# Ledger of designs, part 3: miniprotein binders against q56419

Target 1, 326 residues: q56419
Amino acid sequence: MEGRTLEEVQEEVFKRHGVLVPKKELEDLAKALEEAGLLLTEKVEARLKEEEEKLKRERPMRLAGLSYPEGEREARAFLEAFRASYPGEGEEARVLLMPHLEPSRVPEVYGAALAALEKTPPPERIYLVGVAHRPLKEKAAALPVPFQTPFGPALPDLPALQALDALLPFELFNTPLAFREEHSLELPLFFLKGRFPEARVLPLLVARRSPELGEALKVVLRDFPGLLVLAVDLSHVGPRFGDTPLTRTLAEEARRRDLGFLERLAEGEPEAALAFLGANPTRIDGVEVVASLLPLLRERKGKVLAHRLDLEAPTLSAVGAGTLVL

## First folded at step 1 (miniprotein)

Design b20
Fold by ESMFold2-Fast, scan of step 3:
Structure b20 (fold): chain B 326 residues (1-326), chain A 83 residues (1-83)
Amino acid sequence: as target 1 above (326 residues)
Amino acid sequence: GSTEEYIKKVAELAKEAAKEGDLDTLKEIVEEVAERLKREGKHLEAVKLFLIASQAAKEAGDKEWAEELREKAFEILEEYLKK
């Protein structure tokens, strides 16, 4: 109501429409609003407490039975089907860029990531950097608990996470609830845990560019070496994302932006990749992640293994996805 | 920015409710306004309005409608908690 009382609403209705809503009915509504407000406060407090308590112990699967199978045997078959969807061979990755959109929409792109993981020696730990789809209290966050998967829990690398926290100018473990439903971590983790069952993880979310995160990670990776994974989607085009309906021209512009971005990263030139997007209109959710991780991406040459712009037909929208090894 | 639009919508629907002369139309007004508040990102206000509509339906003896409206309120509350 934003400063309006029900009495003011009654007066406004009468002035503009010549009808008088009985004051008793508005008073009954006001009383019900007060009662509902109390119930809502209690439910919100109870639910937040319940969710935070659960997240202190573990991060449960949210997309099991929807984006991937719950059972280990079925999950393994599912993962191998994605690998089979990519006809090429992978390359060893020290840094892997992979998508986080619904895997069934871009099976060959996830297959390319799996191919790269096959060529990569099993890491002791994975630095998994996703995109925050919910507000964080700080520019970045982590959750230091086991993440459940069909292949068993992905255990946190507590020493590496504590080392990272110590180097940051903000509390790293600042928004546990942001991790409850975060597909940019859960979906890549399914594939990573399936290939590297013994690897510990650092589950990281970036909401806004954090150069201090990249500088801290550069230090931590020296003492705690591992695989760096950027779980990012590429172009977002169409009405679902606030744009005009997808046309052939917009689709071709999106493909050009995606590939230009990835190819510049593959040349070890992440600043050039960001500048390319700035010069060419773009909507890529990976921008804030790349901008945060510049110290880890400079002078690392690699290869784009796959790219697809996937159409969301009902909304005439599309999302780009790619696999890049550095 | 939303207050003037909210007042206009309430005025429109309240006129319709007054013309039809029953509590069911008033409950529908609350539901319509709540849907708009949700679209404007005002999830808590939308939840409150759906809970009010649910209480009104319960008081009128329509338990089935009350549960449906309560379920809608919980769905919006889940969206709010995911912020």
Scores: ipSAE 0.000, ipTM 0.204, lowest interface PAE 13.8, mean pLDDT 78
ESMFold2 (binder alone), alone request of step 1: mean pLDDT 78; pTM 0.733

Design b20v
Fold by ESMFold2-Fast, scan of step 3:
Structure b20v (fold): chain B 326 residues (1-326), chain A 101 residues (1-101)
Amino acid sequence: as target 1 above (326 residues)
Amino acid sequence: GSTEEYIKKVAELAKEAAKEGDLDTLKEIVEEVAERLKREGKHLEAVKLFLIASQAAKEAGDKEWAEELREKAFEILEEYLKKGKISEEEFERLMKEVEEL
């Protein structure tokens, strides 16, 4: 009944619950989350427009000095160390599936990819297909600019990209900002550019299954032959991904699921691989990529060179990674 | 859900947690957001988040979490300086903010 000040209310709450009513500092934290680009506000939109303009000329390195060395000499030594971490020999690849998670977590898996690249004739171009971690205006997108690497810029294959755009029922160059901070392209590209410094690149992102993309790529690859790279991670399990905490049983199930998926792809049966995941449901980044590229994966037999389930004990979470050559 | 739906939900949870003084929920949000920022290559944004969260934690009386956040921010800044990703002046400015926490 009586009127009370905010200060009196805060004191009363503290006495009863031992907690003060939210401070300005907690509100500042909420605003910081908004400004970090998680909330689309006018301020964030203005910053994103500036970044979009920069992307019209080139795509700068974002993970140099963090996930890989910035200097060319150090980057070369780093790449050779990853190759040395894989004890086997590679197989020639027409299609390469490799991961895009932090390389230091699965060095043998990246080493296996490097071994495959050593056995592969240098391609004129690489079709690098990653997973969109940001919304795309269409089912897929590409960015037709040089991508910076410690080994020099990876130049876009403009004729092949334009041929692809012409065959698609949507604008291919539709979401430049999705490429600003995209590790599913940047991390594989570091290794690919290190091994094939003269190859041009088609940097492609898939957000949702696009059968039209697979059909168009089949036509473009005939006229512009090159190496097809699927940069995808496998099982995502645990609280870090909004899921149940990892147990030994769940980890073993994730390993069996990953290997079952990869082995079916290795038999040239991508539809069977997708059906296997449908019967054994989980979150695999590569599902939409594989579903989009079916025409390029059918009847291609190959070999699984490596697989690891990377366990992050503090968060009880795991990510599967593998290297497959077709 | 879509990224846009996720952003809206996270915003609502953060605002509600802040309004109720629910520091535990804010801790979970900070850790999740920081990991997402790092995965997206936005390491300096993660540093700024850690610095602001550390100040909020200190004001809320959680000195242990404030110290943890300060250490995480310092680790990223030190690595960025070693790799030449930030200028000496920017490093000194951000380090002063961390040390004042």
Scores: ipSAE 0.013, ipTM 0.465, lowest interface PAE 7.3, mean pLDDT 80
ESMFold2 (binder alone), alone request of step 1: mean pLDDT 75; pTM 0.709

Design b21
Fold by ESMFold2-Fast, scan of step 3:
Parts: sequence; structure tokens; C-alpha cells
Structure b21 (fold): chain B 326 residues (1-326), chain A 106 residues (1-106)
Amino acid sequence: as target 1 above (326 residues)
Amino acid sequence: SREELLKEIRELIEKAIELQRRAVELAKDPNTQEEAIRTLVESQRLIAEALLKIAELTKDPEVLKEAIEVAKLAVENAKRIGDDELIEKAEKVLKEAEELYRKLTE
């Protein structure tokens, strides 16, 4: 037909067959990619500087719509569904160990964490300690800005963060960009903010064991009491992690190592938990966090509420997850 | 390498634009409507693959989210027209995007 525009042709194709791919979006994407390809170093540097400036004001959601719902109402229903996936009652936590892997893979483990939070009096602040998945300039870092969630922003506890910074031999706020894309904080925070909407947060990342962090935190917790959360996953086994393909025997060994580690923590013996892993080696991403926080974990008895080894059949690999209250 | 990945991304986008232009011409004739749709779905799959490669390069979850949604749309539309080859190609991109998502949230 004469005089038809690209939009009119696309609308006709969509109307007949339900298919539409806007040409302008393809052209805009091509221009962006060509420009990025030609000036990659300068564009990457400019983008990182822009993102660093944004992180001085707030930390936006990155996994909304992927790992959890964007809308508050949908997020609330999602959180309640996870709680319902765990049939047990929780126990009060002064220290909570919970996972940070994709929640839909281990819903009962996150449900156990929610059950523990349900039994825990609302804390004034949460010390949320995750694992750095990107390099840090120092052994540990924090970002003192609001973290966005579907339940509203999780506000930083600035006085407690400044007190912590003052006690450390390094600058605590040393690598803002490491927080731009960090699921070990974002995923636990979704659940924590949903349960404790008024609590302020100290978002902390550990890259390498830092005994000085644990010592400083012990002092800060005396003056700024709160809930300590270790957001760590357990065994990483199989080819995806550079290991031999999973067998039933290797999976059972991973489960026993995870549980042996958690049970020793539950007895208030974190050094014994680390020694157990030394004798029974496994790839647990929380080792550096536990090793950093020894002063906070000693002599605190508790209970393992849940454990699961999540299988990835296509890769013959697995990741362990658990919930521990102390 | 990064340079090879950027070249692949550029080639995918260029092919997607070419297919989009071809689909517009095919859509003008009622006898080529199915071919026009098939061509648009293939363009959509190429865009999803390009976005997945950008997500691999940048580790950007927003780009990954877009890649997953475009891949899902390509799979849905390929199934509607019953093109087994296109369904297989689109499902492969979706599975690769889901695997990257898993790696980012492990």
C-alpha cells in the first residue's frame, strides 16, 4: 500500500500476528554499541565516574524484577510466600547467618531466616555483612547511603558507620563502585527491610579476612547494639566452580561439610568451624566473613534452622545454603 | 577476547537492523506475512543475543533483565508461528541468559 509508514506496517504485522520490533530501538542500540566499541576506554571511565557520583546519594535496586518483585504489594506477597515455604518456627537471633544466592533456588532456607526474624525483637540497626564479588581497595568496605528496596529505602546508620570508620586502620568508605552490583547485600536486605522497615543498616563487604574489622565491630556493637547478619553461601561444588562433576557421593560430602561447619558455629566455636573446613576442604564463600568476625561469634550458642544443597543439573554443580541463629 | 565479543555484538545488531528492514518490505504483501513475522522474530532473537553478550561484558543486571525479556518474547512469538528452528535458537539465548543470571546471583 502507498504512503504507509514504518509504524503503520509494524502495527499491521502486530495486529495480524502479535509481533512488533521497533526499528528505532534497534537503531538506537546499534549507535550506542558502535559508539561504545569505538571509544570503549573513555566511555567505560565516564560511566564508572557517573555511577560513582550516583552512589554518593543512593544505591538503586539492581535485581528488582529478576530476583524479587519491583512493586511493594507484590514484594510483600513474595516475602510471605517465602515465609510459608518453611513449616517450622524460628528462634530469636542476635546473630543470623543467611544465604545470598538466588532466593527462588532455596525458598525454605530464606523462609527459615524469615521465621527467625519473626521471633526477633525489631533491632534499631542491622549490621549486614556480605561477601565482595568485586575487588575492594581494602580488606572491607561500607557504603553510607540509602539502599533502595521495594519497601522503601534502607537508611544508613551514619553515627555507627562513622564510629566503625574511626576504629579501623583503613578508610571504611573506600570502594563505592563495588556496591553498584552486589547481590550478597541486595538479596538479604530485601528480606530484612520487609521484616524490619524501621531498622537502619550498616552495609558491609568483606573481600579478605580482616581481624581488625571484627575487633572494631565488637566495640561499636557495645555502643550501637543491633542485629548482626552474615549473608554467606556455603559449598560451591562442580564444574561451574572448577571442580569435578557432581556425584551422589560428592553431594553428600558437601552436605556433611556444610552442616559440620554450621553446627560448630552453633556451639559458639567459630575457630573449630574454620579448622573443620581446613580438615574437610570445600569452597565456602563465607570463610573470610567468619574469619573476620571471630570476636562476635565466640561463645554464642544457637541452632541450624535449615540447610539445602541446590543442584544445577545442566552443569552438574551445586551451591549450599543455610540459616543459622546464634 | 573483549574485542572479539564487541565485534560479535556489532554484527548481531547490524544483522537485526537488516532483518527489520526486510520484514517491513515483506509485510507490504499479504502473501508474505508469515515470512515477515518469522523475519521479525529472528531480528528479536538477534537483539536478545546482543543484549546477553553486553550483559556478559558489563555484568549489568538491567541489560540482563532486558535480554531475558526480549528472549522470552522471541520464544513466545517463535512458538506462535511454529518455527522449530527459530524456537530452538531463541530458547538457546534464553537459557544462556538464565545461566548468566544464576552466575550473578550464586
Scores: ipSAE 0.005, ipTM 0.289, lowest interface PAE 10.0, mean pLDDT 81
ESMFold2 (binder alone), alone request of step 1: mean pLDDT 88; pTM 0.869

Design b22
Amino acid sequence: DDEVEKALRELVQAMEELRRAIEEGDPEKVRQALQRVVEAHTRLIELAIRRGDSELFELATKTSVEIILDAVKALAETGDPELIELARRMAEKAARQAEELARRMG
ESMFold2 (binder alone), alone request of step 1: mean pLDDT 68; pTM 0.604

Design b22v
Amino acid sequence: VEKALRELVQAMEELRRAIEEGDPEKVRQALQRVVEAHTRLIELAIRRGDSELFELATKTSVEIILDAVKALAETGDPELIELARRMAEKAARQAEELAEG
ESMFold2 (binder alone), alone request of step 1: mean pLDDT 67; pTM 0.568

Design b23
Amino acid sequence: SMEDQVREAIEEMIRTAQELVEKYKDDPEMLRQIEELIRRSIEDLKQGRPPIEVIARLIANIAHLLIEKGDPELAEQYVKMAEKLIEKYNLDEEARKAVELVRELIERY
ESMFold2 (binder alone), alone request of step 1: mean pLDDT 71; pTM 0.681

Design b24
Amino acid sequence: GDLIERLEELAEEVIRYLKEHGEEELARFIEEQIKDIIEALKSGDTESAIHILTALAATVAAVLHRLGAPEELVKKVFELIKEVAEALGMSPEQIEEIERRFREAIER
ESMFold2 (binder alone), alone request of step 1: mean pLDDT 83; pTM 0.801

Design b25
Amino acid sequence: TPQEKLDELMKQFQEAVRNKDWDTAIKVLKEIIKLAEEMGRPDIAEEARRLLEAVERGDQEEIYRIMLKLMQIFAEITGNEEAKKMIEELLKAVEEGNMDRAQEIIDEFLRKT
ESMFold2 (binder alone), alone request of step 1: mean pLDDT 73; pTM 0.603

Design b26
Fold by ESMFold2-Fast, scan of step 3:
Structure b26 (fold): chain B 326 residues (1-326), chain A 96 residues (1-96)
Amino acid sequence: as target 1 above (326 residues)
Amino acid sequence: DREEFERVVQHVLKLIQENRIDEARKYAEELVERAIKSKDPDQVRMAIQVLIVIAHYTGDEELLRRIRELAERFIEEFPDHPAVEDVKRMLKELEE
């Protein structure tokens, strides 16, 4: 932020976007930008190697005490409160689409997912597919270690992960550090582990469309049957996502696009769902996951159980969330 | 009516976006009254969130005090609701 005061930057953002950015956030951004331009030092490299080494043994909780309670008893009560937030009954899921947005913002949507899990026979394993929020070396990645939860560790399904790795044209276990802070896996996993404490997991991240992942998963699922979970959020609109401040018209457009996408998936028409979005102007992050998993979603009919567009008032932004069973 | 409430929230956000802060402030009383009377925890959470934005832009210390009271009441009235953790976070940010 060379040549400008933080106060001047704050004022310009407010004039242009109608959003008042706290000075500390601007200071943090300026520091991050400076660091991004610097060559990594031996100290920074050593820290990254240490973090990567720790991730070879386990993936610790990052959001305990923030997004969900750390203690098992409080976590159980918290989970059951989400189920109570959804007044309907669920449907059996062979494929479940659920959000990874902060759960307290969309409790009915997570409640709908829990209702579906109640109707679903306990799976031996869960294929948990999230969205990478950090760069991956390949189009997709997995981390074959226990993921800690308040309900105990979610153990990796090592035979199924190795079978998947063997079928892919790239190394599946390619970016451990991308999993260090990944809410698209951690938040859904909290609910899945709470409902299916004995299930093993395949924690998968998609960064870019990987048709080879979907083809490989179709083969692996025959030998290692389980529940497929797509942990994706829907529309992302407003200044936090590089868009204009939210208006009623934009919110209605986001809801229309979210629901049109989900309803086409529910009809077993994932290609039609992708085509409906076109250029994806409201930034539904599930697009890359759906495009990767086409062979697993075709001709599988189901039902949309819940949908919300949640308002983030401080940033004049919103994120869509939904629950779909197939 | 959830639809009516969401409409009010979107209208208030549009006023803030257009730098019509005085007009947005006029809706603050309606949002507080709706939140106090509401038995819908999601409505109360949304009202608190929007009111925080209005208070921040206006520097209205009296409104901030009322928002803190509303957040504390939410935690007491809906202790088992999953949104309690979200409201607790908002309350902590207000004290900052």
Scores: ipSAE 0.014, ipTM 0.478, lowest interface PAE 8.5, mean pLDDT 84
ESMFold2 (binder alone), alone request of step 1: mean pLDDT 76; pTM 0.719

Design b27
Fold by ESMFold2-Fast, scan of step 3:
Structure b27 (fold): chain B 326 residues (1-326), chain A 96 residues (1-96)
Amino acid sequence: as target 1 above (326 residues)
Amino acid sequence: SDVEQVLRELIELSRRGDFEKMKEVAKKLVEVAKKENDPEAAFFALIMLGDIYRELGDPETAIKYYKEALEIAKKMNDEQRIKTAEERIKRAQEML
């Protein structure tokens, strides 16, 4: 399959079978074949080592020209169009919850996040916490390098990252390759860098709940104050996610669970938000992030600015997205 | 109900990836939902038709269905559904 992109494979399957296979499923399949050794060659191993070495210097854009424009001028116009899609005023944020799914699917939700950022004084640094879509060697990881954006590189806050690493019972910089293609950081960062071009960043990924991460971050934030951003999506329902096809009842349940979760977070009750979800039957992917960051979310009241359940009709599936200010 | 019967048929076609038949059955769902005075089912079917046409590269037809969904949402006085239809219209218009 050398020389074929995931997009080309996706297009061929659609033309032959009339099914639009999500890119993540193709990525998961290719990864499973690689892990089984069926696609692993000396050449692939050498390329992975070379990519890992490059990631020690910088993290390049992967979604430029696809999810957002590559050029700075075009990127600025694109960002302003998202702000214009939200008819309300924002609220000042010390903690911001925003989505990481394809922005064009939920423009009002990203617009609400931009409105909140407009009311927020420019932070010296942003703690950007996303969800790992690839395995990490530990429960959480960070990559201490500049992340490229159309607005220039988002520089790492090295002193704050080193302070965080020193407080954790595991190596923070443990899985560079997990950051090679990670939309839960890249997509929110596009908006954050556009609004706060001078802010340094701590790009963090959570794979599994890590209470020690939340405790360490509480200490680091005291000495290195900044904006905390939780880049998480809400409900994932329908066949694309191994579920029953979307019905009116399932869509209503997803909305109810999304809003109940967000409203409890807005009351400063993150434990109640987690308890409300129980077994998390609509698959809110932010659960592990919220569970890790409990010390930073308790007793912090705020407001839900926007919520959408985006319907993906060809797959009879939907993904929830929201903007919450604390 | 007839709405439930047609919805079950649509779900089965979705499992097979038969987009042409899904379009036909979704159109039938709109008619049945209107006849049974089920505006929620009609809204769902119209958004689904719009999304299918948009994904298949026909944003002009998608906008037609989204505008019809918007009118139903306005009659329901449902702010969430109104915003959903308006956002879909804007997104499809940007593809033109």
Scores: ipSAE 0.000, ipTM 0.208, lowest interface PAE 16.1, mean pLDDT 83
ESMFold2 (binder alone), alone request of step 1: mean pLDDT 88; pTM 0.871

Design b28
Fold by ESMFold2-Fast, scan of step 3:
Structure b28 (fold): chain B 326 residues (1-326), chain A 89 residues (1-89)
Amino acid sequence: as target 1 above (326 residues)
Amino acid sequence: GNEEYLKRVEEALREAERAIKEGDWRTAVNKLFHAGLIAGQAGDAESIKRIIELLEKIAREAEKSGDKDLARTARQMAEELRKWLEELE
């Protein structure tokens, strides 16, 4: 893809700055990556085929013992501790927006989500919509298998998933490997399964805005009613995300953008929420999810229960997280 | 001239190469991004272009291997360097 030679790069730097960048440094770096990529490809492909076959039967826990406890008793105590971290009462949710950020970083925000779930009648099924952190073959995907949790397997709602697949212009079950390691589903599912152990789940990932997904989901939800959960994070600012080091001004801008986005969603104005962000300069996670689900979010008023901008002091970076009920 | 900045770019690229050879891909991504920031301060568009290409390659390999955090980090770092490149061009 790159049309320039290393000699051309070296020559331009010399002409502009009077210093000869060692061509060997650039050559050695490029060669090392090329060799490493070639060596990994064959082994990776064999292992990925094996892992894809396993995913046809079940999705195992990946973050147990790291982000949440592996044992059921310990997991229950962990969940209740998060609920205790939020001092307020919840509101009944028909749609819940909650984070997928490492829970220990924003316990009050997950506590607010748990408070909302306490006020919500147990749903027969949960439409859990997360953000794809790996490429999908299509704009969105689902995996129709049991997802393991410390509270037992979260069973797929196969009739509802098949109904959704039938309404879409693409194959819904298109990228099983994208689900092997996906915290935007696994972390919210831990809390949802802990509160609603009998609910079936539709585990959905969005990679790019898909209006057809939102239109299809509107039809499916009418025939298969359930709780809609948007598992999304908010602003990502600082050097870890390719940004300048966090300042008070940048942190205030991130909070302003997070809250302005959530408040417009709470007014039932998802298009206004997206327009408010413009180019999304603080990198609010989940804009593609909201853009895909517009028909489900319009004219639905609600309340922001919690918001936090979590600081990573060592990297001078921060990530926003919030809980919104509609 | 920006002689001091170019020396720092060379050093950071050398450190990235060592990390790659040692299989420490996370350190390699961080060192490449650091080199890109220094190159941007020096106005060195050509080095930034090369570093973006390398970060994008690492992101693709990380995605294939299932390292979603590394892939995301490398992609975000490449995106930020693309903004610097647009400003310099």
Scores: ipSAE 0.000, ipTM 0.334, lowest interface PAE 16.2, mean pLDDT 83
ESMFold2 (binder alone), alone request of step 1: mean pLDDT 81; pTM 0.787

Design b28v
Fold by ESMFold2-Fast, scan of step 3:
Structure b28v (fold): chain B 326 residues (1-326), chain A 108 residues (1-108)
Amino acid sequence: as target 1 above (326 residues)
Amino acid sequence: GNEEYLKRVEEALREAERAIKEGDWRTAVNKLFHAGLIAGQAGDAESIKRIIELLEKIAREAEKSGDKDLARTARQMAEELRKWLEELEGKISPEEVIRRAEELLKEL
């Protein structure tokens, strides 16, 4: 393991299996593994180049068989189970804020999003704005290809994407590889495609605050109306995120921070929502998305449908998730 | 609180058992997964273990009857709940630590 010496590894194997692996054999193995690591690195790079080439044509599923079922029937049943986890009826959304963390951790929050989608007229297109978990060449990016889902491919809205690109001071289609493994788009898209199978999608990632994106989207949405979805998680607290171990007080603070943020967004006051989080750096991964989309969020009133702070007991850490309709 | 969640888990499990008795395995899988998600949120390791066993039993019966899609879905749901169970039990077993060390030594 990382941080372990060969002597510590030898001792652990002996303790558990009663076998003393000679140090020379471990040293020879480590040398062979280091040499194999170079070959593995070459294979990984070749695979990434192959995947980058594939991303010019389509974005394949990465979390099928892990976070959701691969088969269409099983995926439908899975989605229905999430909807059943939320006892409310939802409300119509013009703007939907929903999470992108592992769905099984916060089923009622995803269920609330599904309830809102049931009350929402089918949109012609969905502007799906997620958070970049890998570096982008620019502040934001999009990938103008079909995104595979168990419900069939989510087709890109090419005219709307091209209109958006034309209004931005940077090239929108700048980092295809960043979309290869991006759960902030893939997980919400699973639910959105299951509910609106005919809707086209603008898959957008925000890495850093881009007011230009918000201004351009306001123009594009006028000509290409659709549902705006902010796929963002809320508070990140605990050692996994560089904080102290979670206590009751820290958990209560995180819940109040999340709800205060969402409630101010629901009042149509996104600047007040950002100010409420306090001085930067913030621990809400969606702050850069909200800050980028200010022109689309101002003076839109709505309702918080669900909120949960999900505890990761092994790390004494937690992630907040919520569903907000505007 | 936890009492509220435990009641919801028990109600969902009763609905799943009813669906199993009626031969509606698809509804049973959905209800079991729903119960498992609630149990995970409540920190109820005992209910998650029971739900995993039921999902795996349904997967085996579905496979025997030729319903490969239902079998895959049930196994997938059981695997997601197993991750929750590992978190609730708080520790990776000594066997798993050794296995991971062996994996690292083998695959570098």
Scores: ipSAE 0.000, ipTM 0.176, lowest interface PAE 16.9, mean pLDDT 80
ESMFold2 (binder alone), alone request of step 1: mean pLDDT 76; pTM 0.699

Design b2v
Amino acid sequence: SEELQKRIDEAIQRTKELLEEGNHDEAIELLLETAKWALEQNDPEAVTRVIDLALELAEKTGDTKLFNRIRELVEEYLRRGDPEVAERLRQLIEQLK
ESMFold2 (binder alone), alone request of step 1: mean pLDDT 69; pTM 0.605

Design b3
Amino acid sequence: DMEERLREILEKIKELLEQAKNATSPEEVQKLIDEALRLFDEAMRIAGDNPELQELAFKLFKEIVEVASKHGVSPETLAKVFELVQKVMEEYAKR
ESMFold2 (binder alone), alone request of step 1: mean pLDDT 72; pTM 0.665

Design b3v
Amino acid sequence: DMEERLREILEKIKELLEQAKNGASEEVQKLIDEALRLFDEAMRIANDDPELQELAFKLFKEIVEVASKHGVSPETLAKVFELVQKVMEEYAKR
ESMFold2 (binder alone), alone request of step 1: mean pLDDT 66; pTM 0.527

Design b4
Amino acid sequence: MDELKEKLKQAAETIKKALEIGDTETAQKVAEFISKLVSENPDNEELARLWAETIAEILKQHGDEESAERVLRSAEEAIRRAKE
ESMFold2 (binder alone), alone request of step 1: mean pLDDT 68; pTM 0.518

Design b4v
Amino acid sequence: MDELKEKLKQAAETIKKALEIGDTETAQKVAEFISKLVSENPDNEELARLWAETIAEILKQHGDEESAERVLRSAEEAIRRAKEGKSPEEVAEEVIRELQK
ESMFold2 (binder alone), alone request of step 1: mean pLDDT 60; pTM 0.430

Design b5
Fold by ESMFold2-Fast, scan of step 3:
Structure b5 (fold): chain B 326 residues (1-326), chain A 108 residues (1-108)
Amino acid sequence: as target 1 above (326 residues)
Amino acid sequence: SPEEQLKELIERARELAKEVIELAKRGDPETQKKALELATEALRIVFEALIKAGDEELIKTALELAIEIIRAAYEVAESTGDKDTLEKAIKLAEEAIKLIEEYGKKIG
């Protein structure tokens, strides 16, 4: 349609295929395509500016009524049901690795995270590190506003965020729009806020490995101690992720790769965990997060509490999820 | 029958279009990527129906459904305010034109 008139499109179809497509239907299609094209121009710029302004005040819930209940009472019951899905006891966490996959798909993995939070003294602040699913202007970003949850707003730790910003070679608050729709922060935050309602939060996104982020966080954590949470998913296998259809063998391999990665992290050997993936490749969501946070993960031993490979039967695909305490 | 199979294809595409709109409302990037992938699949089913349609009414219905799916992809882009999602919606529209050209060869 770009650079082609309706008459040219109609004529080309007729010449190649001997079919005359009704003009009104082609006009309606051309209008829809023109509307789509306009989004790359003034309309998108106006919309992005409006959304960015809203994000200066607060980050609203996007997944309430979809991934978790909107009301506080219903949200509390939902959270307790996830805890009940894990039959074990937790262990105290100084660092917690948990998923950001749709919770209903891996309830016992989130239940294991909740069990760990039960054994963890309430932190003054939570360093919540997720994965950017939209481009960032820099390798990492944060949004220094209240994040709404069914349990009330999760308030930003402004002094700690400002200290972090000052220590980084780039502006930390660089891409507010990346936070408007970011499940790697919103879904873990639901569980974290439900367990630690008084904790302030540093909501952080990693797009590319940033060793300077890990070094700066190590300094900030000394003066502003808190719980470090890595919100990452594990193996992504099958056609939905550009891979071959899932087989029993591929599922078993994915489970072994996920566990090998987590077990090396549990030994306090994050470089070995990354090297293991290099030798035994898998599409683990959190590689860039782990690579950025090396100084915070070294020499810290812990335990894998849960692991599941969730099967998506219609697409013959699967996503791994796990809970690790360090 | 061929007519019943054609109506089933149109209904399948319509159900996928409805799913695209619902997934778009989630605001979650993984589900929005799934929405765009389902929109592409729905468009392919629509143009498959165009190949099999022997009458003007069914061709018109299939084209109307294609427009509906493109508008749903547009709403995904609009609701996210995200340039990358927007570029994907435009690419989806371009792929729809390519499918019309490809399937048009068989409509005669």
Scores: ipSAE 0.012, ipTM 0.288, lowest interface PAE 9.0, mean pLDDT 78
ESMFold2 (binder alone), alone request of step 1: mean pLDDT 74; pTM 0.697

Design b5v
Amino acid sequence: QLKELIERARELAKEVIELAKRGDPETQKKALELATEALRIVFEALIKAGDEELIKTALELAIEIIRAAYEVAESTGDKDTLEKAIKLAEEAIKLIEEYGEKH
ESMFold2 (binder alone), alone request of step 1: mean pLDDT 68; pTM 0.604

